# Designs tried in a protein design chat: VH-VL binders against MKRN2 opposite strand protein (MKRN2OS). Part 26

Target 1, 223 residues: MKRN2 opposite strand protein (MKRN2OS), of Homo sapiens (Human) (h3bpm6)
Amino acid sequence: MHCAEAGKALIKFNHCEKYIYSFSVPQCCPLCQQDLGSRKLEDAPVSIANPFTNGHQEKCSFLLRPTQGTFLREYDGRSDLHVGITNTNGVVYNYSAHGVQRDGEGWEESISIPLLQPNMYGMMEQWDKYLEDFSTSGAWLPHRYEDNHHNCYSYALTFINCVLMAEGRQQLDKGEFTEKYVVPRTRLASKFITLYRAIREHGFYVTDCPQQQAQPPEGGGLC
Key: E = the ipSAE of ESMFold2; O = the ipSAE of OpenDDE; V2 = 0.75 times the mean of E and O plus 0.25 times the DockQ between their complexes.

## First folded at step 14 (VH-VL; framework fv_sotevtamab)

Design r5 (from q2 with heavy chain G107D; at its last look DockQ between E and O 0.04; V2 from the best seeds 0.00; counts 0 for: pae E 7.5 > 2, placed apart)
Fold by ESMFold2, look of step 14:
Structure r5 (fold): chain C 223 residues (1-223), chain A 124 residues (1-124), chain B 112 residues (1-112)
Amino acid sequence: as target 1 above (223 residues)
Amino acid sequence: QVQLVQSGAEVKKPGATVKISCKVSGYTFTDYYMHWVQQAPGKGLEWMGYINPNSGYTKYDPKFQGRVTITADTSTDTAYMELSSLRSEDTAVYYCARGGSYDWYEDSNYFDYWGQGTLVTVSS
Amino acid sequence: DIVMTQSPDSLAVSLGERATINCKSSQSVLYSSNNKNYLAWYQQKPGQPPKLLIYWASTRESGVPDRFSGSGSGTDFTLTISSLQAEDVAVYYCQQYYDYWTFGQGTKLEQL
């Protein structure tokens, strides 16, 4: 449903002493209207990494999505984010006031944080069992859900810490995980969304040298 | 400065047990993995196992499993490696080595600081 | 089980000349998610512990002279000493830390 819009690549190129952002190198410069044949750009265009992926194609990963709508079309930077953990088949385990859900759809435009590191790949064989056993414990029943202390985020982080303990690794507190791994990715996503929407609406986006940067999004809340 | 100081050389008979200490200074002991590495005379380096000093969790190379025990005492900032049922083939220098930090997502796991080594000689 | 193989087993190089040591892993040690090669190089002199020289295949440890450099990716790696000095006579080991910790067999570097 979202793949045609979400599949567009972004590039940056230099012309007319500006940085110009677009989905592809246009035939004509949008500022001066000069033809941009294959040899009229001084520097090669730079690709802008797409921070979003189909979460159902991600294995053993922490995923973020807006609770309502999609990042590229609807997300305002302030709305709640929902989180979950994929198993090895792309099923997204996530906790809400309705208990643990096992979603086969709905996460097609997600921010993904891979959870398996080198020297942990033996864990792949146990991942689905660990995640299922964790999820069927009494700790994650619907009536135990609480917005501030026992929510989708605490579910995901508690599972991550169970895996880390099984591997003899240091546990992570919520603040450290959020600052080190979540905020940098949501900050990049916010910048990408700003560029994407400007290009979608106007065909291009322009900054001076040095480059303008979008403000980081406020947290939208986690579950 | 980061420093790892090991206990002195030992001479043992076959079937005995040896326990080597590794006292650290210059960093927070509980923030890093501690590894143990064997080097037989004229041979290369072989990893034996590690401990997480904060949790006490250990992992061992299968060829040492059942004979090696790695422990940590956080009150003295000291790691220990105990090797039992000694054989003449266990004659080697044993090193402690500091591994990566506990940042699982950016686990480095190379060994940046090493103890001076402890020679264990097993002879009948 | 990732096996590390170094070549040559020994190498003699004149002072001021270039020394090259190769290391090959039985499988890739490049992790695609962070684009890093989990490969380190150590120097060991007689009666001393190993000393870290290079990590992430090409990053010099602090205090290591500029004449030491690492290169390569995936399964093939090289340690280069651009201008050998007498103090560089040692045994050199590569190590992977992608999955467990395994070392190459070592390369003895001597002065010719």
Scores: ipSAE 0.023, ipTM 0.591, lowest interface PAE 7.5, mean pLDDT 85
Fold by OpenDDE, look of step 14:
Structure r5 (fold): chain C 223 residues (1-223), chain A 124 residues (1-124), chain B 112 residues (1-112)
Amino acid sequence: as target 1 above (223 residues)
Amino acid sequence: QVQLVQSGAEVKKPGATVKISCKVSGYTFTDYYMHWVQQAPGKGLEWMGYINPNSGYTKYDPKFQGRVTITADTSTDTAYMELSSLRSEDTAVYYCARGGSYDWYEDSNYFDYWGQGTLVTVSS
Amino acid sequence: DIVMTQSPDSLAVSLGERATINCKSSQSVLYSSNNKNYLAWYQQKPGQPPKLLIYWASTRESGVPDRFSGSGSGTDFTLTISSLQAEDVAVYYCQQYYDYWTFGQGTKLEQL
């Protein structure tokens, strides 16, 4: 049972006019049992990056994880996601009915969204202080928690908007932030989960190759 | 083959509204953002806004905010751009363009396919 | 908003010669998560829509001739045509798609 270790990429390779996904390149094609050792460069396997990262290694980032379980194992695509913000040291600040928590662990399989541009050095230097000051505000006391309006997502988004404002950037509403940054990543994650689980169950996953529309033969110039 | 086919040229009076269509084929309409881009005669390209046809979410450039409405009909694989309160400065070619995709590897936010463009002339 | 600035505004190049167009972004368009530059190049011929040439700063779109190449990272980017052909006469635009979508003002490439 090739348990793909957390963080390992999947492999996509072409054989039998199909795309085959696996945890590693097998010696033989699972469809035709031919040896895959003599590959043309054109048939080089492609790595599919794991969309999940260790959140504690993602500095100054917005993180998503399942409230219960992990994306690869238990997540059913409908379960609630928990949201957090990392500091420069990988501590994850997150808001729940218990108030603001500072997690040093538990986010090892997360979707990450970097919140700082590479050139935001000043903000990076102040990030931890800013996040701490923000988090200690009375706005984020446990008794103010509301599932629909004042929750982990609003905590993170409010902080993000504070950062954006500090940088003279336009603030984002929940819809915009979700659409622009969260939805693409969660969709990618969902696809990856589907592949991962299929491979885990069957050893491989197969899809049809998009028919390369045969370029019409370049008309041989009659000499 | 991916195709984006826009509606024909429009002539409008100042203050009028124009609605341009962009019908797509050759791909799953809901898998990609649809963008609209304005190009005034002899000028550069200006992004106007986009729609996610799947969610219906839209975002507009502040320059067009309040006057532009982008919609999508998933039953006909057609995106629409409506521009109201037309001015002479709105005389331009408008393009629909396929943008971001949710593929397996990356956010393809560049515009890989374009409509042929729709000329809108605003004249008194 | 990220402002894209191209240089030069116009360029005249002889057939077979190298054409070089520069594009500068006011902010980096390098995404840390995937280490990609969210920059594209487009070619627009008169009366036609823009055509994608390069994406991710250096990846050539399918069907684009090898004479086109993109380079650069962060804020400074370059489109190079190694040997100008007559069909390459067009306006070229850079675009960032890192934070919304903004275009350079365009560079008109003419034949000498």
Scores: ipSAE 0.030, ipTM 0.632, lowest interface PAE 3.0, mean pLDDT 90
ESMFold2 (binder alone), look of step 14: mean pLDDT 92; pTM 0.942

## First folded at step 15 (VH-VL; framework fv_sotevtamab)

Design z1 (from r2 with heavy chain K59Y; at its last look DockQ between E and O 0.32; V2 from the best seeds 0.00; counts 0 for: pae E 5.7 > 2)
Fold by ESMFold2, look of step 15:
Structure z1 (fold): chain C 223 residues (1-223), chain A 124 residues (1-124), chain B 112 residues (1-112)
Amino acid sequence: as target 1 above (223 residues)
Amino acid sequence: QVQLVQSGAEVKKPGATVKISCKVSGYTFTDYYMHWVQQAPGKGLEWMGYINPNSGYTYYDPKFQGRVTITADTSTDTAYMELSSLRSEDTAVYYCARGGSYDWYEGDNYFDYWGQGTLVTVSS
Amino acid sequence: DIVMTQSPDSLAVSLGERATINCKSSQSVLYSSNNKNYLAWYQQKPGQPPKLLIYWASTRESGVPDRFSGSGSGTDFTLTISSLQAEDVAVYYCQQYYDYWTFGQGTKLEQL
């Protein structure tokens, strides 16, 4: 599949004493070829949530996407990520060497970090004005762009810190924000990408079942 | 051990001002919100406001706004609550309470440690 | 403002029996983005400050005995003491911390 499929989930089910991952429960077990008809599985299949979302459906959020391509198809885990902030209508404000862009498309497969938490409700009504006013300041002109210290990430983090100051909250430095909020999500995304690509290429992926409870005594089989 | 130690009981006349201290130890004072809570005799708990000790930012419940001032002295690790224009209805025990850290995303805003309370009696 | 209403206002329970205190909020205190209920329970004995028992509706604070448990979600919450001890005689408060801070009116728990 060539389209970005934000929100699509994977299925995990247990058969042949293995966890089997796939896009849907197949008619036959890929390991033993036994018919899997509904409700013949030991445990109900589990949906594994896709960590990516359509960023244009997110409001007041910090978004990450690969600078080029998409997470599921092209991202190698090392190339540059681009970031932006959504307004209340899903328009993504982002800063690059071309200045501040207001994207209505291109962020359909994004990692999203919601920025409005409980005890910040009043900010929702002013968000779009604050983001627009922030974005039209001279600090974000195209010629001010610099890869290391005045880039898409510093733009987004500076706005976040303006919001935090307006709410009487402590500011965050780049390391703190990255380690606390970004890395956990990119780590999950990396694992999901690996799993997704394996399933796309081979039809399924298999791991050993972790032992989560004592098994009952050995019983009779079909013999 | 986290401790919040408040100043002693006070007796005041109507119209006066009281200032209660809350000295902390056992944690970094500037890492957590500090809240103040009123409890009138035989009544429940009523939140008054908070301070971010690092920035000095305060927010007050509208019922107390204009009469309450919360401050923090980071050199002595002490928060203060000042209540002015005292009325007999302000007779209460006043508590300081530690709120959550500044991590907006977790929202740990429950009160895990409390001062011993300071009785303020307003008597004409 | 989110109003917190506890029931009953007072409760008498024999030692070793189960005590149940209910708390209802006028609005949901479940934040769907993190799936947490912004609700705490406190115990207050005469002449003492409140003591945190439960946060996030069901998480016991360190040092709180296993007989205390919290449950519920959204607007309806319950504090349960599975086997009442004499030292559990106190007033219990629920508190929401979703939209500012408000407390229930309290429930006085007495030994029968």
Scores: ipSAE 0.058, ipTM 0.599, lowest interface PAE 5.7, mean pLDDT 86
Fold by OpenDDE, look of step 15:
Structure z1 (fold): chain C 223 residues (1-223), chain A 124 residues (1-124), chain B 112 residues (1-112)
Amino acid sequence: as target 1 above (223 residues)
Amino acid sequence: QVQLVQSGAEVKKPGATVKISCKVSGYTFTDYYMHWVQQAPGKGLEWMGYINPNSGYTYYDPKFQGRVTITADTSTDTAYMELSSLRSEDTAVYYCARGGSYDWYEGDNYFDYWGQGTLVTVSS
Amino acid sequence: DIVMTQSPDSLAVSLGERATINCKSSQSVLYSSNNKNYLAWYQQKPGQPPKLLIYWASTRESGVPDRFSGSGSGTDFTLTISSLQAEDVAVYYCQQYYDYWTFGQGTKLEQL
């Protein structure tokens, strides 16, 4: 029973005019060894949200995971990402050279993009049927798989665009969808991975505080 | 300008059915969900259900389920609410209200425009 | 169902004075994915439909006077009228639209 170590929360705190990242607030500053117990409210640690979720707990969502390994352990930033769509029960529909798969596991560490608002119950009731009908179409047979054009990403995007069209919404091209919804989350994930790995290796990570550009003193015009 | 214009007041007997219309103008009817809200005299607001005019899909509050039917005619930009098996407790003002649309990022599920209301009186 | 509870049920305020109406939800209406509160405020005058005042807990609808403001997050929300005008006499409703659509019982605002 490999207890999937739920990705440790990251904490950011300020000390020694630097930002220090760790899994927990240490008793002493790793830089100056001063006790961190008497912190001013202004120096309160900030929790850094984990950008990764269990994809099987994310209903009606677009999911990203590494094709091999996990984001926190093996992902090198260059490996291919696999894409899926969740139903209302957490089953992940995804397209590969094997056709459309319905995964009940394997997406426990994913980047998620919700495709429904919390109050979209009408769409939620139709979601599973729509996703199944879409997935059983001859368009997504295994022999039609093509790495560059007809792949896991095109499957998910085509489904999303079918939903948008059915709801009288404008469709999104691959570029628009990627830039608007995928890139912000993958950037956040990349930063988190860097911090997480550094902390795991060294116990902490340190960055420079953005220098508050001292607003030049408003020259008191001596009238 | 966005306008929602409802049909006039109705007087019905218990057990009867009432059908209220809501004609819209000033926007694309199929781009927004149409909601219906009940307000009994001197009481609060109760959501009844909505329709997506584009798909015709409806969703109802369980309290009204089985008695309420919401429809949309896209040719006339008109939504309808039908309430059957009327009771004295159904005496209320009924409002159509424009809600949001399908959008997982920018969807506005609040009610920004309302009809003037239709009084339905159920009396023996 | 998320239950919305307003307080007080009625409020009498003098012209030019501040009016404050509170609304509590039985569950949080904050959506973590977009960090928005799915809460609206409506004004209803006698014989008129409700009018949207505030959405996303704090965003003022177009054409709503600056004296109206919404605040709060999660389960606790407040509508404030900074300086009561005679035209502000109405019933005010909070609404959540996070899980279905439910309204508070309303707060009657009267002039003293």
Scores: ipSAE 0.708, ipTM 0.865, lowest interface PAE 0.8, mean pLDDT 93
ESMFold2 (binder alone), look of step 15: mean pLDDT 92; pTM 0.949

Design z2 (from r2 with heavy chain Y33W; at its last look DockQ between E and O 0.31; V2 from the best seeds 0.00; counts 0 for: pae E 4.3 > 2)
Fold by ESMFold2, look of step 15:
Structure z2 (fold): chain C 223 residues (1-223), chain A 124 residues (1-124), chain B 112 residues (1-112)
Amino acid sequence: as target 1 above (223 residues)
Amino acid sequence: QVQLVQSGAEVKKPGATVKISCKVSGYTFTDYWMHWVQQAPGKGLEWMGYINPNSGYTKYDPKFQGRVTITADTSTDTAYMELSSLRSEDTAVYYCARGGSYDWYEGDNYFDYWGQGTLVTVSS
Amino acid sequence: DIVMTQSPDSLAVSLGERATINCKSSQSVLYSSNNKNYLAWYQQKPGQPPKLLIYWASTRESGVPDRFSGSGSGTDFTLTISSLQAEDVAVYYCQQYYDYWTFGQGTKLEQL
């Protein structure tokens, strides 16, 4: 399966004792200006996968997106994230002050956490019914929405815990779910956003091996 | 120190029932699933089923479905496996085994601690 | 169910030599979403319960000597003992925990 987000390569290669990040292998090293023909790189370039996916192609998954805009263009790392759960058809169920929405669009650049693990695939046949029944209960009416304790995240996590109970699995509190499953993915996404924007603006980004800097080096006149 | 201590060996006649205990110590009993594994003489290991001690939820291998009952008593930190309608081919060593952490996404579904085993002999 | 097949059934190795045990699953036990192989290795000595050696195909359990290593992915896995010691004489089992819990038939490792 192709994904629109995976169309542009982001690569890392090693030259001049630095890790250099770019959209493609440049003709010349941006640091030393030496020709980077096929025989000039001691290590093969490493492709860095886009951590974002089209959420509407994800089944039975927990999705994260910025409340406003998209990750790659608008997300500043400080604004609120919105969450939802996909059914088997990629419809995103999400709770807000407007109640439960069933979105067929708007989640095309999302962080995805698959909710069906090994030994749980029998749940897929009941997923859409369980999610719909859960979502139409009185607990998720618009007037019950509250920013801190009864919000999009608590809606999603409560459903996840219903699934875990149905499969005899350990339930999770918010801290456990966030630290184990959300934070690792948002850290990877944050790094990718930083690299993507720096490369888009400056043509490349550089870090020491193994230290990583937050900004590209200063200077013009490189390839 | 994590420890799983099983009840002693038993000799049974065909058609009887056996109930094996597995008492745990050194960890929180309700945080981990408890599995049961059969090993017939000269044969390998066969998974029988498990229990979540916190909820009482069980799952069984179809081979044993209908004859095996797994229970847990959280007041004594003890799991039980009961096998009914015993046959001579049920002669085996039976192990309780702790599955690792049941964290939803990084579940340790392998067996990190085992009981010492309980020999059940079924003969006339 | 997922059938686990080990090879060889029996293996004799001199002290200090390398021992290699193979395990093949009838279908992949790699979950690509977390990039983990749901594969473990156990050691069982006579009259004792199995002892966990390796999980996630290649991660050594705490207290397991460095001479034990696991490798492989998908359907083909290997347990390697780099320098056999007398205490390593045992039966070794691979186990998948991707869908239910099934074990290989075992490989008996003996000292030449």
Scores: ipSAE 0.165, ipTM 0.632, lowest interface PAE 4.3, mean pLDDT 86
Fold by OpenDDE, look of step 15:
Structure z2 (fold): chain C 223 residues (1-223), chain A 124 residues (1-124), chain B 112 residues (1-112)
Amino acid sequence: as target 1 above (223 residues)
Amino acid sequence: QVQLVQSGAEVKKPGATVKISCKVSGYTFTDYWMHWVQQAPGKGLEWMGYINPNSGYTKYDPKFQGRVTITADTSTDTAYMELSSLRSEDTAVYYCARGGSYDWYEGDNYFDYWGQGTLVTVSS
Amino acid sequence: DIVMTQSPDSLAVSLGERATINCKSSQSVLYSSNNKNYLAWYQQKPGQPPKLLIYWASTRESGVPDRFSGSGSGTDFTLTISSLQAEDVAVYYCQQYYDYWTFGQGTKLEQL
């Protein structure tokens, strides 16, 4: 029964000169109790997409999940994240102290980063073989696991860089990859978690509307 | 400057095989996919297939599958398209076109540079 | 296969007037992960190869005049020439590159 709530989009709407966030548009404003029914199109609620996806439905993707618990429930923003790579069938390859694992479940609430575009057929057709061959390498044996240097992140990044190299592309360092692809999504996730939890607890969340800086009156040029 | 230069016009009999070349310059041949496009006289454009010159991977349109072979010679920066079992309906201009690369979110899979075209005439 | 359908098949426009060509895809060519439309527009003049005009539905290729613009998203796209020039007489093709590569049937643009 708990899986159904994870997919709820958040809604943002304007009222009382505030942004109000909720799971659905209420009949009445939670601040002033006025009816919200007759809204101008300009005041249409905006849907905030859930940044979390079922990782097993995300083919050829880089995945992030909490090592323990879920993003929406237990994740405190400081807990370690676990990283995986999906194959074309939704199996998540991930590296830990136990070696390379192939998960058919457990990634139902993940941050996903697609690694292939829809028309990358060559990579897509070779992806599973390449991922398996990579994962069976002696480089990723359990005894070689190191928390700081040879871990789930390095596994995923090394695979990505192997693919890039095979395609004659420039490799990405950890910093570049993190900044370009991971940080934007984790920031979005963090914001979403904050809103989600606040709404869950209080029924709504309120923020100040950025004051439209009054454009200074265009000085009427004296004709 | 990026250039794609194709081989000259061909006249073939039905059942014959034609091989067209496309020599590239002005960019790294292995960085982009090479596509082939057919255009029958007065008709539209039809994608035939492509090759990744770096990996040798090829994909063909099912319409041409089994008759078309695309190859690449990285030593000469030349792509080839071979079409076998030629028919009168294969009379067309054939174009090589640069398009596509492995790039996350920004892959250029549109055709930004084209060869001048090669007319293949299939006649009895 | 994604089928691309252009409309009209032919268009005659006076010099200086606006030309509008529509292209419809049988399936969405919007990729949700990058929010890009995998759609291009090409111009082909007689005896010449196609020339790229627009990619990602609305991005103009380098060297393409400002009078050319692309718009649309998902399944419906439009190429607009704001002020037709004599040199714009050509056949125009839309192309999707989301799932393989397919072209519209082409639109012949003529001068009135």
Scores: ipSAE 0.387, ipTM 0.774, lowest interface PAE 1.5, mean pLDDT 91
ESMFold2 (binder alone), look of step 15: mean pLDDT 92; pTM 0.944

